# VH-VL binders against o04291r164to392, part 31

Target 1, 229 residues: o04291r164to392
Amino acid sequence: DANNPAGLLSIAEEALAEFLSKATGTAVDWVQMIGMKPGPDSIGIVAISRNCSGIAARACGLVSLEPMKVAEILKDRPSWLRDCRSVDTLSVIPAGNGGTIELIYTQMYAPTTLAAARDFWTLRYSTCLEDGSYVVCERSLTSATGGPTGPPSSNFVRAEMKPSGFLIRPCDGGGSILHIVDHVDLDAWSVPEVMRPLYESSKILAQKMTVAALRHVRQIAQETSGEVQ
Key: E = the ipSAE of ESMFold2; O = the ipSAE of OpenDDE; V2 = 0.75 times the mean of E and O plus 0.25 times the DockQ between their complexes.

## First folded at step 13 (VH-VL; framework fv_regdanvimab)

Design K01 (at its last look DockQ between E and O 0.66; V2 from the best seeds 0.00; counts 0 for: pae E 6.6 > 2)
Fold by OpenDDE, look of step 13:
Structure K01 (fold): chain C 229 residues (1-229), chain A 121 residues (1-121), chain B 110 residues (1-110)
Amino acid sequence: as target 1 above (229 residues)
Amino acid sequence: QITLKESGPTLVKPTQTLTLTCSFSGFSLSYPGMGVGWIRQPPGKALEWLALIDWDDDKYYSTSLKTRLTISKDTSKNQVVLTMTNMDPVDTATYYCARIYSDYIDWFDPWGQGTTVTVSS
Amino acid sequence: ELVLTQPPSVSAAPGQKVTISCSGSSSNIGNNYVSWYQQLPGTAPKLLIYDNNKRPSGIPDRFSGSKSGTSATLGITGLQTGDEADYYCGTWDYSLDAWVFGGGTELTVL
């Protein structure tokens, strides 16, 4: 049973554990980016990965929004991710613990016309932690991880999303501390050599995805508060 | 093969502006992750980092020399230019440009052969 | 002012082992990767070690690098006369937002 809730929950829990180890731990060798401004707010840290499979970036910053609102904003990936072509939620499954599991198919635009666009088949797990934090973590479903088979796509190259997501912690006095981790393998070796830097740069990932997310949510926060950017 | 070559005046008068050009081949600053840095070395002294520019046009300068330095790139020509204002005899040095992988800012490789600049009246 | 500290000079006989230290702080060596450069007399610097302990192609395995805490070390075994040169450590300093070099170490082969 490809949609066995127990099996999917196991995958979700593993994804959550690994994501958390990246978000606030050292499961990935993180190096802070130089000169990167996360957005209008002065408080924020952006880091990129070293010595990991694929490419990875993380960001941390304050957001003047409640955790659930932040999660809602960031879950709408097409609204802030420029290279996102489409997102289809094929299944929504209650996890039984208040969390939700979603099976998602994502299509991305290619950064170059010389290479096929990438798509993702992923499990997204949203849950509230005991400390009041809200987590949205996501990872690819592959033969190795189990789960249902994703939709076929003849015009895309299936990329892999390693455990990624958002950790949103409530702050005393209002707002949230947001941790973002993006970890992907875009299969750079299938791309012409001259274009591979576009697929193997953690900095590019940080700029186009990780920081973009943080900036977007901060922008929404400012708009909501009536503040001028 | 990656190569870098520094060019510019070898003699500058005090208070004048030094303009150095780094011409390189074998890589491009249109490629994400690439960068070029400038390093100088006074005679018999240690290496001193001056500035860095990367593929995304991010620029970094030595804190002590920031007000005097400007770095720019012409990707189409594979050139990086460094200007240094208000030159002084203390700025007499061999000036190097070198490639750096700017994603991590880990190391300079390879280096140009360097150009010697003397500041004297 | 030098942010990274190296001994001004080291010396050893051919065939011996030498180590060159590079001392920094948490804002540089403590949180970033260290590279080492060899500068032969009258020549431009050459990358010798990157990422604390990795050798570029063409660098013999008698050259090694290590990092512990806020310090890095370059090791040279089987010292040869051709190793006589100046050696520099370097890394990025996040506090200064700048690249920093050590003061250099002059290696003399006795």
Scores: ipSAE 0.020, ipTM 0.580, lowest interface PAE 4.9, mean pLDDT 91
Fold by ESMFold2, look of step 13:
Structure K01 (fold): chain C 229 residues (1-229), chain A 121 residues (1-121), chain B 110 residues (1-110)
Amino acid sequence: as target 1 above (229 residues)
Amino acid sequence: QITLKESGPTLVKPTQTLTLTCSFSGFSLSYPGMGVGWIRQPPGKALEWLALIDWDDDKYYSTSLKTRLTISKDTSKNQVVLTMTNMDPVDTATYYCARIYSDYIDWFDPWGQGTTVTVSS
Amino acid sequence: ELVLTQPPSVSAAPGQKVTISCSGSSSNIGNNYVSWYQQLPGTAPKLLIYDNNKRPSGIPDRFSGSKSGTSATLGITGLQTGDEADYYCGTWDYSLDAWVFGGGTELTVL
């Protein structure tokens, strides 16, 4: 039963727990990214992984938009992720408590002609927490996790997304506190040795995905509210 | 095998500008996470960090010497250049360049052998 | 005014153990990894310990490192006359956006 809703919800809930431990805890050995200091003019706090499986980045910042609006912007990955080639939502399953499970196939552009582009087969889980926070978390479906087999990757190298996503907390004065975690394994050993650093750098991951997402939503918030960029 | 070597004048007059070149092999600043830093040591005194440039052309300078220092790189030549203006006799020191892993910016390895610069009238 | 504080000197007899401390703050040691450097007389510094407690290839296991809170410690056991050198701790300081070294510790083997 490849589309077993109870099995998919179990995977989703485990991904949520693991994501939250990274977003608000120390499940990853976080080192603050240089050049991203707290302060009145800063975008937020940005950290990168050290000594972990794969590569990871985390950001936390203030945005002057309500949580649901932030979630809708960030779920539209092609609108802010420059290297995103396509996103296909192949299945949408209602989860308990009003949450939603999506099975998603994502293709990325390659940064070099010397290696194949990466793709992802993922489960994305969106739900609201008891405190009014909205969460969107995502992880790859693999033989180890269970769940349905994804599309073939004949022209791509299948990469792994470890539990990642967005935690969006409402602020008392309006707006939101946005927590972002990106954690991936890009299969660096499948590229020529000279190119492997492009696939193993947490700083590059932060610049291309985590910081880009935070900047994008903050820019939209400023343009929508009349705040200067 | 990774090597770094410092080159430049060994004698400089007060107020002149010092230009030092770090030539290295065995790694490239085209690799993410790589950087080169400069450290000096006055005779009989402690190590003093001066500047750092990473693969992404981010540049960092000693707080006390910021206005006197400029660092740059030529990735195609495997060279990093440090310029220090308005030299003074207290700047007499051995100057080292060293590789740093700049993704975390947390250690220098390996170091060059150093070049001694004397500032004297 | 030093960002990282080390004792100016330590000494011990051959075969003994010595420790060298490095005291900092939350903006450096407390939130980043520490490295240690050995400088033998007349030579360039050499990486001795990285990531708080890891040894590069070729460094014997009688050299050790640790970190607790905002302080780091270098330990040397089985002290040899060839260990007579200056020892420096170093790390990145996020408040200064700068690398910082300790003032150095001169180890004398009696």
Scores: ipSAE 0.061, ipTM 0.642, lowest interface PAE 6.6, mean pLDDT 87
ESMFold2 (binder alone), look of step 13: mean pLDDT 92; pTM 0.946

Design K02 (at its last look DockQ between E and O 0.50; V2 from the best seeds 0.00; counts 0 for: pae E 10.0 > 2)
Fold by OpenDDE, look of step 13:
Structure K02 (fold): chain C 229 residues (1-229), chain A 121 residues (1-121), chain B 110 residues (1-110)
Amino acid sequence: as target 1 above (229 residues)
Amino acid sequence: QITLKESGPTLVKPTQTLTLTCSFSGFSLSYPGMGVGWIRQPPGKALEWLALIDWDDDKYYSTSLKTRLTISKDTSKNQVVLTMTNMDPVDTATYYCARIYSDYIDWFDPWGQGTTVTVSS
Amino acid sequence: ELVLTQPPSVSAAPGQKVTISCSGSSSNIGNDYVSWYQQLPGTAPKLLIYDNNKRPSGIPDRFSGSKSGTSATLGITGLQTGDEADYYCGTWDYSLDAWVFGGGTELTVL
């Protein structure tokens, strides 16, 4: 049973564990980026991966919004990710522990006309941790991970999302500490050599996705605060 | 094959501005992750990093020389230009430009042959 | 001011092994990857080692690099007369927000 809740939960839990090890740990060899500002609020750290499969970036910063609101904003990927063409949630499954599992098909725009666009078939797991933090983690469903088979697409190259997501910790006095991890394998070898840098740059990933997310949520936070004034 | 070549005056007077050009081939600063750095070496002395610029037009300068340095790129010409103001005899050195993979600024490879600049009245 | 410290000189006989140390701090070697450069007399520097211990194409395996804590080491086995050169370590310093080189080590083959 491809939609076996127990099986999907196992995948989700593994994804969560791995994501957390990246977000606040050293499961990935992170190197802080130089000179990059995360947004209007200067408080934040952006780092990129070294010596990992695919490309990876992470960011950490303060956001003047409650954890749940941050999660809602960031879950709407098309609203802030420029290269996101479409997101289809094919299934929503209660995890039985208060969390939610979503099976998601994502299409991306190609950064170049010389290469096929990438799509993703992923499991997204949303849950609240014991410390009050909210986590949304996501990973590709492949033959190796198990789970249901994703939709076929003849016009896309299936890319792989390694355990990624965001960890939102509540702050005393209001707001949240946001940790974002993006870890993907875009199959750069299938792209013409001259264009491979577009697919194998952690810096680009950080700029286009990770920092974009952080900037977006901070922008919303500012707008919300401005309306109150 | 990637090549870099430094060009500019070989003799500069004190207080004048030095302008060096790095012309390169085999790569482009339109390619994400690419960058070019400048390094100098006084006669018989160690290598000294000066500045670098990457494909995203991010610029980095030596802290001690920051006020005197300006780095810029012309992607269409495959050139990077370094200007250094208020030159002094102590700035006499061989100046190198080199390619750097700028995602996390890892290493310089390859290097130009270098150009020797003498500052003298 | 030199942020990375290297011995000014090392020497050994042909066929022997030499090591060159590069000592830094938590803001540079401790926080980033180290690269090594060989500079033959009268020539431009050449990349010898990158990412602490990786060799570019064309660099023989008798050259090796390692990193531990805030220090890096270049190893050369089977020393040849052609190895006589200056060797520099380099990395990014996050405190200075700048690239830093070592002071260089002159290798003499006896």
Scores: ipSAE 0.141, ipTM 0.689, lowest interface PAE 2.4, mean pLDDT 91
Fold by ESMFold2, look of step 13:
Structure K02 (fold): chain C 229 residues (1-229), chain A 121 residues (1-121), chain B 110 residues (1-110)
Amino acid sequence: as target 1 above (229 residues)
Amino acid sequence: QITLKESGPTLVKPTQTLTLTCSFSGFSLSYPGMGVGWIRQPPGKALEWLALIDWDDDKYYSTSLKTRLTISKDTSKNQVVLTMTNMDPVDTATYYCARIYSDYIDWFDPWGQGTTVTVSS
Amino acid sequence: ELVLTQPPSVSAAPGQKVTISCSGSSSNIGNDYVSWYQQLPGTAPKLLIYDNNKRPSGIPDRFSGSKSGTSATLGITGLQTGDEADYYCGTWDYSLDAWVFGGGTELTVL
């Protein structure tokens, strides 16, 4: 059965393992993004992929919010991802280990009228690690992965999300270290050559998605800390 | 086809401010990943990068010249403007603008034909 | 001293091969991709190689590029008189937060 919770948990745990190897390791050949260097006013460290399948970006930064609050904010993609049209959670399945599995349909606005908008059908897995870190990882469900078939993609090009997500580590004294990995294949070959960079550039992915997420969380943290104390 | 063209004065006096305009067609700075840079070449000498501006208005300047340079864009007119203050005879050069295709794989293509600026003393 | 070092000149006979080196550091070539530019006499530079070893449309395959460590190399085979030009390497430097060009190499076909 494609809807079997044990099968979905297996997919979720593999996605988690792959995500962690990208977030804290060298599963992707990371290159520091130009113009994004650490410094007193820097938002964080940003890297992009070199010679990997699809395109990928990674960011790491400090935020003055606890891990669960950061996860809550970032799960609400329309609040920070400008191109996100809608996020529909079609299923929520408790995992046997205290985590949760969500089956999610996401639609994106197209950045150009010359190409069709993309959509995603994904499994999102949220869990808390023993050290108090919180992880939210996500990957597409395809015929290769197994799992249930998603909604029809009638007016969209179905894109692929490879294991991606957020690792949110608590800091002594409060706040969190936020690691973000975005890894996607947007089917760039279906797009006219003049607009193709929008769909195959890891730098553009970083700017539009990875950096945007980090900036959004840091801005909320600044507003909350400055207003309350 | 993508084209760029430099325009501005060809003769300036020492201490004056040089203003150069890059007018381009075939691409837009409303497209993510696009940028425009300025490069100069003194007579018989090597290329020297000056500045660039990208689609989301991030600006980068030559370390040695950054206090004298300002770059800006007008996306609706497909123009990028470079100003360089306090001109000196050593700044005599051909000035080029070029499109930057910005990713972790950055390069200048295509280039304008260049405009020669002489600083007379 | 230039950030990227190229030989000032190189020469070879028609039909032969030349290589042009570009030496940098970990703050530039070691952590970024290299592009190469051809400047024919009296003309603007033209992109010849990007992404270390890729050719734009219209550049013949007798032009090639490679990178090893902190050095990059432009190769030109089957030399023609029309190849006489200046050749520049270029890349981003993360320490300077700036683009850098090599000093250029004058190619003479003898």
Scores: ipSAE 0.006, ipTM 0.507, lowest interface PAE 10.0, mean pLDDT 86
ESMFold2 (binder alone), look of step 13: mean pLDDT 92; pTM 0.944

Design K03 (at its last look DockQ between E and O 0.43; V2 from the best seeds 0.00; counts 0 for: pae E 9.0 > 2)
Fold by ESMFold2, look of step 13:
Structure K03 (fold): chain C 229 residues (1-229), chain A 121 residues (1-121), chain B 110 residues (1-110)
Amino acid sequence: as target 1 above (229 residues)
Amino acid sequence: QITLKESGPTLVKPTQTLTLTCSFSGFSLSYLGMGVGWIRQPPGKALEWLALIDWDDDKYYSTSLKTRLTISKDTSKNQVVLTMTNMDPVDTATYYCARIYSDYIDWFDPWGQGTTVTVSS
Amino acid sequence: ELVLTQPPSVSAAPGQKVTISCSGSSSNIGNNYVSWYQQLPGTAPKLLIYDNNKRPSGIPDRFSGSKSGTSATLGITGLQTGDEADYYCGTWDYSLDAWVFGGGTELTVL
């Protein structure tokens, strides 16, 4: 019964476990991203996937905001993800363990007029861990995972989000350590070969999503602290 | 089909600045993940990478030549320009431009035909 | 002197097999994928192998690549006189933040 709250919680907990193994471990074969710029755009440690299904990126950085505020900011995906056209939260379900499950339909702009834009049908799970960390993880709902069927993808190519999200650890003395993992399969075979780097590159994924998210949170943290420097 | 072509002077004098243009078709640097690199080959010697510019205007240079090299792009013209200052006879070589992806799976394909530059003393 | 070391030359008779080594380090071959390039006399280099062991369309399967630890190897079976060329390995080096090529290997088919 994957359409009931217990079935959705099972999917959510599996997504959480897989996300954590990527965020803090070696579930993905991570390689330091080449081409990092020094100076004002420096944000922390960024890695990209090697030899995995789909493409993946990971970032880790310090943020001068408490974990719950970081989670709140990052859940507002249109505010930081430039290619995000719309986010529609179709359902919000208490998880029964203090967490929250959301069923989300996301539409993206296409980076080129030569290929159809992607959309996503996902489960997003937000919870607080016993050590005070906040986690927001997300994965696509497909026939393989179970769960409710999403909206039709007319005029879009349905892409897959593999377990991804944010692990936000509190720091002694305030602030947070933010771990971000993005892991997607954008269906690159459906575009012309000359355009495929837009859909197969872990570096592009890192630049457009993973780094963008970290940069956005750090910008807000600076504005909130009343920067005097 | 993707093609690249190098153009510029074939003869320069020592201390002059060399400017080479790579003109390409079949792809654009407005396409994410695309880049263009420059490689040279002195007569009878190995390939030597010089510089790379990607779609996001990130630029990379050979460590030994960095102070003499500048790379830039004009996306609307499908051109990449390499400038190399203070030319010396040792810089006599065939200069190639080639397309590259800007990910860890990067490789150079295709290559231009190359242009031979002679630095006369 | 070069970051990636290749033998300067190799030779074999038509129909035989040769291998060309490319030795690097953990900052390049050990942590990145390797590509190989063929340069026929008087021509520009051409991509021969990418992603350690994959062939672009049009490259016959008698060309093969492999990687072990910090070394990569190009294998050529069924040698033909048309294979007489210089062969280069290449990859990104994370310590130098730069692309590196091997010194090249001149293949002679006797």
Scores: ipSAE 0.007, ipTM 0.517, lowest interface PAE 9.0, mean pLDDT 85
Fold by OpenDDE, look of step 13:
Formats: sequence, structure tokens, C-alpha cells
Structure K03 (fold): chain C 229 residues (1-229), chain A 121 residues (1-121), chain B 110 residues (1-110)
Amino acid sequence: as target 1 above (229 residues)
Amino acid sequence: QITLKESGPTLVKPTQTLTLTCSFSGFSLSYLGMGVGWIRQPPGKALEWLALIDWDDDKYYSTSLKTRLTISKDTSKNQVVLTMTNMDPVDTATYYCARIYSDYIDWFDPWGQGTTVTVSS
Amino acid sequence: ELVLTQPPSVSAAPGQKVTISCSGSSSNIGNNYVSWYQQLPGTAPKLLIYDNNKRPSGIPDRFSGSKSGTSATLGITGLQTGDEADYYCGTWDYSLDAWVFGGGTELTVL
């Protein structure tokens, strides 16, 4: 049974572990980016990966919102991810531990007309950690990872999302510290050589996705507080 | 094949402004991740990084020389220009431009052959 | 003052192994990748090692690079007369927001 909750939970837990190792650890060789400012708030750093499968970026910054609110905002990818064409949640499964597992199909716009657009079939796991942090992690479901088969992609190239997501830690003074990890394999070799930089640049990923997310949530926070950027 | 070539005056008077042009082929600064940097080397001395410009028009300068340096690009001409004001004899050096992969600011490759600039009255 | 420190000179006989050190800090070598450049007399520098330990095409495997902590090392085995050159390490310094080179090492083949 591809929708076996126990099996999906196992995948989710593995994704969570790997994501956390990226978010606050050194599972990925992170290099801090130069010249990129994550937003108007005082604390924020952005890093990109080297020597990993695919491309990866991470960001860390303070947000003047509660963890759950941050999670809600960031889960709505179409609201802040410009290249997001559509997001379909095909299944929602309680994990039995207070967490939630979602099976999600995502379509992206192509950055160029010379290449097919990418889509993702992913498992997203949302849960609260013992320390009060809220985590939303996501990874592709492939033959290697198990899980149900995703929708057919007739006009898309199926890309792979490595364990990615958001770690949102509450702050004592209010608000949250947000860790974002984006790790994807966009199958750059399938595109014309001249366009491969669009698919193999961690910097581009950081700019278009990781920093975009952080900026968006900070913008919402400012709007909520009545502060002018 | 990627090539870079430096051009400009080889003799500059003190207090004058030096303008150097890096003309390159085999790549474009419209390509994501590409950048061009300038490095100089006084006779018998070490390499000194001066400035860098990338495909996104981000500019970086040596801290000690920042006030004297301006770097710009013309993507359509495959050229990068470096200006250095208030030249002094101490600025006598061979000036190199080199390609850099700017996503990571990783390394310079390849290098131009360099142009020797002498500052003298 | 140079941010990266190299020995001013090293020497060895043909066929021998030499190492060139490059010492920095957490703001540069500690948190970034190191590249090495070879400069033959009267020529422009050439990339020798990138990403701490990777060789560009055309660079023989007798050249190697490593990094540990805030220091990097270039290794040359089977030293040849043609290896006589100046060698520079380089990396980005995040504190300075600038690229930094070492002071260079003159390699003499005895």
C-alpha cells in the first residue's frame, strides 16, 4: 500500500532528519553568499552549497511573527515564489504524532523557452519539535524513496527535491528565527548547454527561492506590525 | 576558447586617471555566474586583487583602493572597464584581467596576458 | 599587510616533493575555498588548483591541494625544473568583502 501511513511517516522522519542536518548542520558544504541582503531586518545570512548533488541554498533570519504564522505563510508557495505555476495537495495524512503529511504536486514555470518546465512530486511533513520549534520539511517521492507514484508529467521534466524546508524557532522576546533550506536537482543536463547556468546555479536558487521566501515573510511581518519598509 | 586581453595606456603621469579595458571572448557577462576581476602585480611583488564585477552588475573593490577604483561592464561589447584615479608611481604594475565564476567567487581562470602600466612624470 | 601568509621561498631537488603552505583566518580560508596559481617567470598566472583540491584540465596529478582549518597546502611531487615558478594561494575574505592573495612563494628547483 503506497499510502501506508507508517511507510510515509518513515519517509517523513528521514526527510526531517536530513533537513535538520542541512539547516543547522554541515551535511551540506555551505558557503556564505556575498552581496545579498535577505531583507530589512537586522539579522540574516544566506549561504549556497558546493559539492552536493544538485543545487542548494539556505538562509537564516529573524522574523517578527509566531512560528505557526510563518509556517502558514511559507506553505503558500504561489504567494511568494514567482516561478511557481501551481501547487496541488493530493493527500493530507495525519502522522499520528501531531504532525501532518501532505503529498504535493508542484508545477514550475520554465526559466527559458528553450527547456521544458519542471514539476515536483513531493512529501511535505509538518511537525512541532520538543523545543517548540516548528518544522516543515519536504522531499521528492521517487522509486528509490518509495511512496505512491505521482501524477504523470507529460509536458514537464520531473525534478527532484532533496530534503528541504523551514525550521522556525520561537524567540524569547517574541517572533521567530527562521532557517530555510532549498535543495533541488533540476536535471540541468537535459537543457541546452547555454542555458544550464539557469539550472545549476545555487546563487540563482538562493535569489529566486530562498531569499524570496525570507523577504516575503518579513514583508508580511512588517505589514502586520504597521511598520513601513 | 576563452580569452581575455587588457588594453589601455602604458604610461600615466602622477595624479592622472588610469583607464583599462578588458576585452574578452568565449564567454559573456550575460551568462549567469560569470564575472571579471582585475589584479595587478608590481615588479617583483605579489599579486594584488583590485576589483570584480559579475553578471548581475555587482561590484567589489579592494578596501584600500576603493575610493580610487570604478569598475563597469559593457555586456554587448564583451568588455569590462577599470578606472583608477590619482595614480602614483607606487601604482606601477602589470595589470591583469581574469574570468571568475562569480556564483561562488571561486577562482580566476583564465587570465589575460596583462598590460604593464608605468606611472612616471 | 597580507591577509594570507605563504613562505617566501621553497626549494628542492628534481624528483622530490615540496609543500607550500597558505595560512589565513576564519574569515577567509576557514570558510571559503582556496585556489592556487602558478606563475612562470615573465608570464601571467595560471590556475593550478581550485576548490581546495581540484585540478583543472591539463594540470598533472603530481600537483595537489588540501585545506585544514584556516590553512591550505599545495603539494608538488616529482618536482621538475619546469616547476620553478611563483605560487600564490587565493580566496575570498568575507570580513573584507574582498579577494585576497597570499604573498607568493618562490619555488626553486635545485
Scores: ipSAE 0.023, ipTM 0.593, lowest interface PAE 4.1, mean pLDDT 90
ESMFold2 (binder alone), look of step 13: mean pLDDT 92; pTM 0.946

